# VH-VL binders against Proteasome subunit beta type-11 (Psmb11): the designs that were tried, part 4

Target 1, 253 residues: Proteasome subunit beta type-11 (Psmb11), of Mus musculus (Mouse) (q8bg41)
Amino acid sequence: TTTLAFRFRHGVIAAADTRSSCGSYVACPASRKVIPVHQRLLGTTSGTSADCATWYRVLRRELRLRELREGQLPSVAGTAKLLAAMMSCYRGLDLCVATALCGWDHSGPALFYVYSDGTCLQGDIFSVGSGSPYAYGVLDRGYHYDMTIQEAYTLARCAVAHATHRDAYSGGSVDLFHVRESGWEYVSRSDACVLYRELQKARSLEQELEAKACGIYPEPATPQGARECKELFVEQEEVTPEDCAIIMKTETM

## First folded at step 13 (VH-VL; from s03 with light chain H98K)

Design x03
Fold by OpenDDE, fold request of step 20:
Structure x03 (fold): chain C 253 residues (1-253), chain A 120 residues (1-120), chain B 112 residues (1-112)
Amino acid sequence: as target 1 above (253 residues)
Amino acid sequence: EVQLVQSGAEVKKPGESLKISCKGSGYTFSDYWIGWVRQMPGKGLEWMGIIYPGDSYTKYEKNFKGQVTISADKSISTAYLQWSSLKASDTAMYYCARLEYDEGWYFDLWGQGTLVTVSS
Amino acid sequence: EIVLTQSPGTLSLSPGERATLSCRSSQSLVWSEGDTYLHWYQQKPGQAPRLLIYEVSNRATGIPDRFSGSGSGTDFTLTISRLEPEDFAVYYCSQSTKYPYTFGGGTKVEIK
């Protein structure tokens, strides 16, 4: 699995491969790993598909309940905390679920990493799944906050396509989503292999053009220093035992 | 059997107080929202409000806020709709309904209704 | 408040005929992709409403297959493929996407 999301000037981009890893011998149909939670909220999924689907089902229910009580949906941050709290109640089940939750609320676009151990981190770039190391390699080179929409789309496609090329557990197609102020939009689905080939061709052409223009083969640019991503640790507010009790009652039916 | 049973028909005069009931059975009453719906004679359905019996959280439709009181007693699995002072315009059928919120978000169970007649 | 408009107000048909009922919403009823909280209720004379269809197209338990729901966004349809004598009733669409929850004005299906 390869999923990614990053925040930029024009919102949040979310992208994922569609390969479903069924046990070693069964080709599973393409799965959506970017999941609509609300019109203004997307979640990416890495882990067992069944577990992820269940969490998002429960999350949607809880969001509706909060909306009924409070008259509005929680913020993206509030939703991320809610999800983290829910997952933390099941820490003993060795569930390995990593998600990137992104959306647009009154405070603007936001992106969170949520893990099944209850970890909840706000950030600008997240990738989750077995292909995430490969995706980060691409994202770290190309990401800047002031990207154009087209640059952001290209970066996301490139990152997932490269990851699918290297990661045995990633493949199929690349789904691309864009979270805007008006809500999320589905941008495209592209075959990962085709996309990778096209990107490679484009890069080769650019290099040839540059080589022709400079008459000298430029030495490979030394990777500029990783800007310290100040991970804003969102302090885990202690979920009161009462909040956990509401979640447990629904599973026994 | 899973059911909502409402109190019997009421005939009242203007200015009188009234409290009608909706009793749930066959399920955990405190875990489900109960909505109230009005139907005036020969008219359609009107949403009045909703209560969560577990903590008695209540929300009213704007036209019914301050006109009626919705309450619940989870110890006896009963929701209530009450008027402090009835008007002739309160003459209607009143239904309670259970909100399903796990498998969907709809009213799956309805009481049989309580007819309230307010006449001089 | 979301306003639901049902049409026609009255539908006069014979047993065995197809009934098509419309419900239009003043705004989109989509809460999320795959989650549209538009429902249909049937009410017979002297009885409480009964759930027929939930979330646009799902039949409630015990509802015959002659009942079907369709639609998206703001336009929804209830179809009765072949009217049975017991199907002559008032039908209400309802939304629970946004509070306050609302009902349409109803469509009376009556025998011709």
Scores: ipSAE 0.882, ipTM 0.959, lowest interface PAE 0.5, mean pLDDT 90
Fold by ESMFold2, last read:
Structure x03 (fold): chain C 253 residues (1-253), chain A 120 residues (1-120), chain B 112 residues (1-112)
Amino acid sequence: as target 1 above (253 residues)
Amino acid sequence: EVQLVQSGAEVKKPGESLKISCKGSGYTFSDYWIGWVRQMPGKGLEWMGIIYPGDSYTKYEKNFKGQVTISADKSISTAYLQWSSLKASDTAMYYCARLEYDEGWYFDLWGQGTLVTVSS
Amino acid sequence: EIVLTQSPGTLSLSPGERATLSCRSSQSLVWSEGDTYLHWYQQKPGQAPRLLIYEVSNRATGIPDRFSGSGSGTDFTLTISRLEPEDFAVYYCSQSTKYPYTFGGGTKVEIK
């Protein structure tokens, strides 16, 4: 599983892979790991699908009760604290549920991490799941608050696609969501293997064009371009028999 | 048995006060919102307001605020609808209903109704 | 305040016929994806309303398969595939997406 979210000038981005697994058996259908909570709030999933579905159902109920009493929904921060408090009642069950709450409230775009032990953290970037170290590698190189919308979409797609290539438990497609002041939008679902291959082609073409531009005194094959998704993969990568091309052929057959 | 039982029919004159009741049994009364619904003769259903008996928090529909009082006594599992001065236009059937909000946010349990007739 | 408009006002049919009742909302009834709080109630003469369909299409416990609901956003339909004698009643749509909660004006299904 790879989930990520980050806050930037134009809102909050949430993205995730769609791979679903049952123990060591990977025949499960694609899953949805970014879940609408309400019109201006998304949550990511981790742990078992049943645990996350239960928590979001309970959360929505409590949010509706508070809306009924107060005439408006709580802030993203208030919602994060509420979720953390709910989860604290079940610490004795050793539940391992981590989520990022991605929203827009009166204070603007907001992003909170909530873990089942009651942890509640505000931040600009969160990634959770077995693929998160790989996603963080891409995010750490490419993230800045003032990204354009297209830069943010590219960064999120690159980060998840890279993680799906490296992490055996991540794969399928890349789901991308964007939370604006007007609410959340489901932007795209892209095949992770196809996306990874296209990013590798873009990196290869960029390296080719950069080599031509070096002229009389060529420099080492290191890209010079702006921080975009295709530039975030300049580090050499090992090609494995599990890469996207093999997986894509298996899926289509 | 899970039920809401309302007080009996009332015949009143304009200007009189009235308090009708809705008693819940077979469930934890204080944990569920109770709504009051009016149905005027030959007409449809309209919400009057809701109350949470656990802390007596009450909301009124626009046209009923200041016209009626909704209250509850959780120690006897009873909600009330009350008029200080009845009008002939208050002639109607009045229902109480329980909000089920764990699953689908619908009113799953209804009282049998209390007919209130106000005439000179 | 969300206005629910039901049509027709009266539907005169014979037992065994198919009934189609419409409910239109002045605003979307979607609170969250997958949570559309549009409900249908049945009221027989001299009785309290009872829940028939909740959240657009879910039959309440004990409601026969001949009742079905459909729709999305602002437009909703209750269908009774084959009317039985006990189905002649008034049907109300109701919303609980946004307080104040509201009812439609009702559709009376009567024997022709």
Scores: ipSAE 0.686, ipTM 0.867, lowest interface PAE 1.4, mean pLDDT 83
Fold by ESMFold2, fold request of step 20:
Structure x03 (fold): chain C 253 residues (1-253), chain A 120 residues (1-120), chain B 112 residues (1-112)
Amino acid sequence: as target 1 above (253 residues)
Amino acid sequence: EVQLVQSGAEVKKPGESLKISCKGSGYTFSDYWIGWVRQMPGKGLEWMGIIYPGDSYTKYEKNFKGQVTISADKSISTAYLQWSSLKASDTAMYYCARLEYDEGWYFDLWGQGTLVTVSS
Amino acid sequence: EIVLTQSPGTLSLSPGERATLSCRSSQSLVWSEGDTYLHWYQQKPGQAPRLLIYEVSNRATGIPDRFSGSGSGTDFTLTISRLEPEDFAVYYCSQSTKYPYTFGGGTKVEIK
């Protein structure tokens, strides 16, 4: 599992892989790990799907009760504190849920990490799951608050795709969401292997163009700990029309 | 055996006060919102307001704020709707209903209704 | 506040016929993805309203399968596949997505 979220000048980005598992087997059906809580708030999941579904159901109910009483939904910070308090009351239950709450309220874009032990942290970058060390590596190198929207999308896609390449428990597709003042948007779902390959092609082309401009012909760069998905396969990759449309969207600039 | 039982029909004159009741049984009354609904003769249903009996927090619909009082006594599992001075236009059927929010957000339990007639 | 407009005002039909009732909302009734709080109630003469359908399409306990609901966002439909004598009543849509909660004006289903 790889989930990430970061706050930047145009809102909050949330992204995750879609791999799921049952028992000792990695399950085949894609799973959704970025979950709408309400129109202006998303949550990520990294625990068991049953635990996460339960907590989001309880959270939505409590948010609706507070909206009824107070006339407005709580802020992202207020929601994070509510969730942390709920989880603290059930600390003795063997429950393992980690979530990043991604939203936009009257104070602007907001991002909080909440864990089932009651931990509640505000921050600009969070990644959770077995693939998170690889995602953090990419995020730490590429993140800055004043990114353009396209830079933010590329960073999120790269971070998750890299993590799926390296982490055996992450894979499938990359889901990408963007929270703006008007609410969240589901931006894309891209095949992680196809995305990783296209990011490697873009890096190689950039190096060739730079070499031509400088008069130096560089060798292809040494992978920075990343492996292409095709290294694990025996067949040549085929790019479908759907893959081309998705890649064009992710690399429009 | 979950139910809401309302007080009986009332015939009143303009200017009189009135308090009608809605008693819940078979569930934890203080844990669920209770709403009041008016149905004018020959007309549809309209919400008047809601109350949370646990702490008596109350919200009124705009047309009813200041016109009626909604209250509850959780010790006897009863919600109330009351007027300090009735008008002929208050002639209507009045229902109470419980908000179900564990499975969804709908009113699943309704009182039988209390007919209030206000005439000179 | 959210206005619910029901049509038709009156639907005159014979037993055994199919009834289709419409409810249109002035704004979306989606609270969050998958949570649309549009409900249908039945009221027979001299009786309190009874819940038929909740959250667009879910049949309440004890409601016959001839009742079904559909729709999304702002447009919703209640369908009675084959009218029975006991189905002649007034039907209200209602929303609980945004306070203040509201009812539609009602559709009276009567014997032709």
Scores: ipSAE 0.708, ipTM 0.872, lowest interface PAE 1.3, mean pLDDT 83

Design x03
Fold by ESMFold2, look of step 14:
Structure x03 (fold): chain C 253 residues (1-253), chain A 120 residues (1-120), chain B 112 residues (1-112)
Amino acid sequence: as target 1 above (253 residues)
Amino acid sequence: EVQLVQSGAEVKKPGESLKISCKGSGYTFSDYWIGWVRQMPGKGLEWMGIIYPGDSYTKYEKNFKGQVTISADKSISTAYLQWSSLKASDTAMYYCARLEYDEGWYFDLWGQGTLVTVSS
Amino acid sequence: EIVLTQSPGTLSLSPGERATLSCRSSQSLVWSEGDTYLHWYQQKPGQAPRLLIYEVSNRATGIPDRFSGSGSGTDFTLTISRLEPEDFAVYYCSQSTKYPYTFGGGTKVEIK
């Protein structure tokens, strides 16, 4: 499972893979890991689908009860505190649930991490799931708050696609959501393998451009024995922000 | 046997006070909101207000705020609708209903109704 | 306040006929994606209302499948596929999306 969310100047992005919690390489790869809570609030999933669905159903009920009493929905921060309190009361020994709440309220775009032990953290970037270390690697290199919308979409897609390649429990497609002031939007569902191949093409193209710019190494020293040139040699597995920015084509939902 | 049972029909004169009741049984009364509905003779249904008996928190519809009092006594599983001074225009059937909010936010359980007639 | 407008006011039909009742809202009844709190109640003469349909299209427990609901956003329909003698009653739509909760004016289904 790979889920991520980040806050930037145009809102909050949430993205996730669609690999089913059924496991195995032949399993049902489509699942919903970004869940609408209400019109301006999304949550991610990180535990079993049944556990997460139950928590969001209970959360929606409590939000409606609060709206009935107070005339308005709680803020994203207030919702995060409510969810953390609920999880803290019922966490059990065998439950491990972590989620990101992505929303827009009167305070603007907001992002909170909530874990089943009652932890509640505000932040600009969160990734959750077995694939999250790989997603963080891409996000940490490419994130900045003032990204354009297209840059943010590309970054999110690349981060999840990279994670699906590296993490056996992540895969299928990449779901992408964008929370704006007007509410959330389901932007796309794209095949993760296609996105990953586009990322690899971007690396290859960038390698060719760098090689043409450096005339010092036009040919290997010998055809038989290639030598490592520490200044110019890069690993094929490295993913750069420029690689992500070249991927433009697949945004179909 | 889950039910709401209302007090019997009332015949009153203008200016008199009245308190009618709605008793819940077969479920945890204090855990569910109770709403009151008026139906004037030959007319439709209109919400008057709601109460949460657990803490007696109450909301009124705008046309009924200050005109009636909604209350509850959770120790005897009973909600009340009360007038301090009845008017002839208060002649109507009054229903209480329970809000079900686990499965769709509708009123699933209704009292049988209390007919209030106000005339000289 | 959300206003619910029902039409027709009266529907005169014979047993066995199909009844179609309309409810129109002054604003959207969608609380969140997939959650539209529009409900239908039946009231027979001298009786309390009874829940028929909740959240647009879900039949309440014990309601025959000749009753069905449909619609979205602001426009909703209750359909009775074949009227039975006990179905001659007044039908109200109601919303619980936004307090204050409201009823439509009702549609009376009566014997022709």
Scores: ipSAE 0.681, ipTM 0.872, lowest interface PAE 1.4, mean pLDDT 83
Fold by OpenDDE, last read:
Structure x03 (fold): chain C 253 residues (1-253), chain A 120 residues (1-120), chain B 112 residues (1-112)
Amino acid sequence: as target 1 above (253 residues)
Amino acid sequence: EVQLVQSGAEVKKPGESLKISCKGSGYTFSDYWIGWVRQMPGKGLEWMGIIYPGDSYTKYEKNFKGQVTISADKSISTAYLQWSSLKASDTAMYYCARLEYDEGWYFDLWGQGTLVTVSS
Amino acid sequence: EIVLTQSPGTLSLSPGERATLSCRSSQSLVWSEGDTYLHWYQQKPGQAPRLLIYEVSNRATGIPDRFSGSGSGTDFTLTISRLEPEDFAVYYCSQSTKYPYTFGGGTKVEIK
C-alpha cells in the first residue's frame, strides 16, 4: 500500500495506489484507499480493508451525532482527536490502522495522521503503507507549501508512481484527490505503470534539454529495459507486527 | 417485539394541558433518538423535534419551540409530548418515531399515533 | 430549511400499472459520497407512516421488490413496477441530511 497526503496553499492533496491483496493473492479487485468522510474531509487508509471500513462507518456515525447536537460538524482537528480516542479504546486488539485525515474547515486546510494506538499528529506531509518510504523520498524533494495546483498534482502522482514501481505491495492505479474550500474533488485515476513510464520519459527529456543547454551531450542512456511488470505472485509472507513497527519509526523523523 | 406504543386518543378543551406518551420496547430505549411528527387532519407530515432519552438532550423545530415540551423517562422507556395550554389548532395526529443511526440515518420504527382533538 | 417538493400531488392508476413518484429538494441531500439521506415512507389510510425506502435506494425490511428508489443530489424517484391493491396509499419523501428534518407534501396513489 502507498498512500500520501500533503497540505499546501490551495488545500490538501490525497493520493493512493489501488492494489489490494486477497489472502495469499495480490490480484484482488482495485481497492479505494482514499475514503470520503464528508463533503470537506477525506481519509486515507492503510491496514486491513475490513477494519478501515468499520472505523470510517463509526466515524461518520459519530460525526452525524455531533452535528445533530452541536448544529455543525467538528473541525478537522476535532475529528482527528475523536478518531484517535475511538481507536485508543481498542489498543489491545492488535489492530493496525493508519489514516491521514485531509480536510478544510474554518481554519483552512488541515492534515492529521491518526494511528490505531491513539496517536494523533498534525502535519504538512504524511505517507502511510509499505510504499511510504519511497513516497517520502519523492515528497521531501519536491514539496513546498506555495506550489501551484498542477505542481501538487504532479508531485502526488510522481510520488505514488515511484512507490508502486519499487514496492511489491503497491500498484494498480493512482487515485488523486484534492480537498478545497468548497469540498473535496476526485481529480484522476491513472495506471501506475503508465504514469511511471511517462514521468521517466519527461525527466529524460528535461535532462536532455538541460544537457543540450549546457553543451554536455550526455551519451544516450541505454533505455534500461522496461522490466515487464511481471505479476510477481509474491507469496504473502505474513506481515509480522514487527513490519508495521518499522514503518512507524521512519515517519517520526 | 421491537415497537413504539403511544397513549390513547385525547379529547380536550382549549386552554387545557395535555401530556401524551410513547413507550419503547424490545430494544435499549436510552440508546435511540425519538422524533415527534405532527399530522393535521387531511394534511402531510410535519417535523416537531427530537430527544435523546439517554441524557434528555432535546432539539425542536423552530415552529414548535416554546409551543410544546418534549421529554423522556429512560427508566420506563417512555418519551413524552406535552402542551401547557392547548389550542384548537393543535388538533392532529401525533407520531413518535425511532431514529436508526448505526446502519443509516432514518426513522425505522413508528408509533401507532395519538389523535388529539381540541374542541370547545 | 430544506424544502422537499413531491409530484404529482395525486396519481390515479389501475392495479398492474407502473407508478413513478418524484421528490425534489431545494438543495443537495448528499452528506457524503454514498450517504444521501433521502427516504420514502408509505402511509395507508388510518395507519402510521411506514419506512419504505431509506437512503435513496435501500428497501426496508419486508418491503417487496416491486418498490425501488433512485436519484441523486436533488432529484429522487420512487417507482412501483406493478401496483398491487395494497399499494394505494400516500407516499412521503423525507430528508435527514440536515436538521431540521423535513417531509415532502406527499403523493396520493389512488385507484383509477
Scores: ipSAE 0.896, ipTM 0.965, lowest interface PAE 0.5, mean pLDDT 91
Fold by ESMFold2, last read:
Structure x03 (fold): chain C 253 residues (1-253), chain A 120 residues (1-120), chain B 112 residues (1-112)
Amino acid sequence: as target 1 above (253 residues)
Amino acid sequence: EVQLVQSGAEVKKPGESLKISCKGSGYTFSDYWIGWVRQMPGKGLEWMGIIYPGDSYTKYEKNFKGQVTISADKSISTAYLQWSSLKASDTAMYYCARLEYDEGWYFDLWGQGTLVTVSS
Amino acid sequence: EIVLTQSPGTLSLSPGERATLSCRSSQSLVWSEGDTYLHWYQQKPGQAPRLLIYEVSNRATGIPDRFSGSGSGTDFTLTISRLEPEDFAVYYCSQSTKYPYTFGGGTKVEIK
């Protein structure tokens, strides 16, 4: 499982792989790990999907009740504290669940990490799941608060795709969500193997362009096909698992 | 069986007080919000307010704040709607309803209604 | 405050005909993905309202399958595929997405 979220000037990005596992089994490549809580709030999942679905159902009910009493939904911070308190009540059941709450409230974009032991932490970047060390490697290198929307989408896709390549329990597709002031948006679902391949191809082409620039000092032109390939990385069609297997074989030869 | 039973029809004069009741049975009354709805003769439905009997927390619709009092006595599973001084314009049918909010958020159970007639 | 506008105000039909009732909201009724709190109630003369359809399209327990609901966001429809004599009543849409909760003005379905 690889989930990530980060806060930047245009909101909060949440992204995750779609592989579902039961124990050590790989069960389903299409499971959903970014869950809407309400119009301006998303949550991620890192435990069993049934446990997380139950917690989000209970959380939504409590948020609705508080909205009824107080005339407005709690802040992202208030919601994070509520969820942490709920999870702490069941500490004796030995549950290990971590989630990131991604939202936009009166204070702007907000991101909180909540763990089943009651931990509740505000931050700009969180990644959770077996693939998170690999995702953090990409995020730590590429993150800055002032990213454009396209830069943020690329970073999120790259981080999850890299993690799915490295982590046996991550895979399938990359789901990408963006929380704006107007609410969250489901931006894309792209095949993780295709994304990884295009990322590696784009980097190889960039290396070739840099090599040519060093060798051709007086030449002003660059290959135009490189820009097209990089743009296709962002907008390409999803591929099947069989396409992924073929690509992996050809890339290892 | 699960039901809300309201008190009987009332015929009153302007200026008189009135308290009508809505008794719940067959479920844990204090765990569910109760709303009051007015229906003037020949007209549609309008919310008056809502109460949580567990702690007596009450909200009123703006047109009814200060005009009626909504209360509950959870020890006898009963919600109340009361006027300190009735007006002829209070002539209407009044319903109580239970909010089902375990992921549904609709009013699933309604009282039979209490007709209040206020005339000189 | 969310205004629900129902149309038509009155629908005169014969038993066996198909009835289509419209409810339009001034704001989106989506609270969260999969949770659109638009409901339909039926009120027969001299009776309390009863729940018919909840969350746009789910029939309440005991409601015949000739009743169906559809719609999204701000535009909603109640359909009665084949009117029975017992279906001549007033139908209200209602929202519980944002307090204050509101009713539409009603559509009276009456015998032609």
Scores: ipSAE 0.654, ipTM 0.851, lowest interface PAE 1.5, mean pLDDT 83

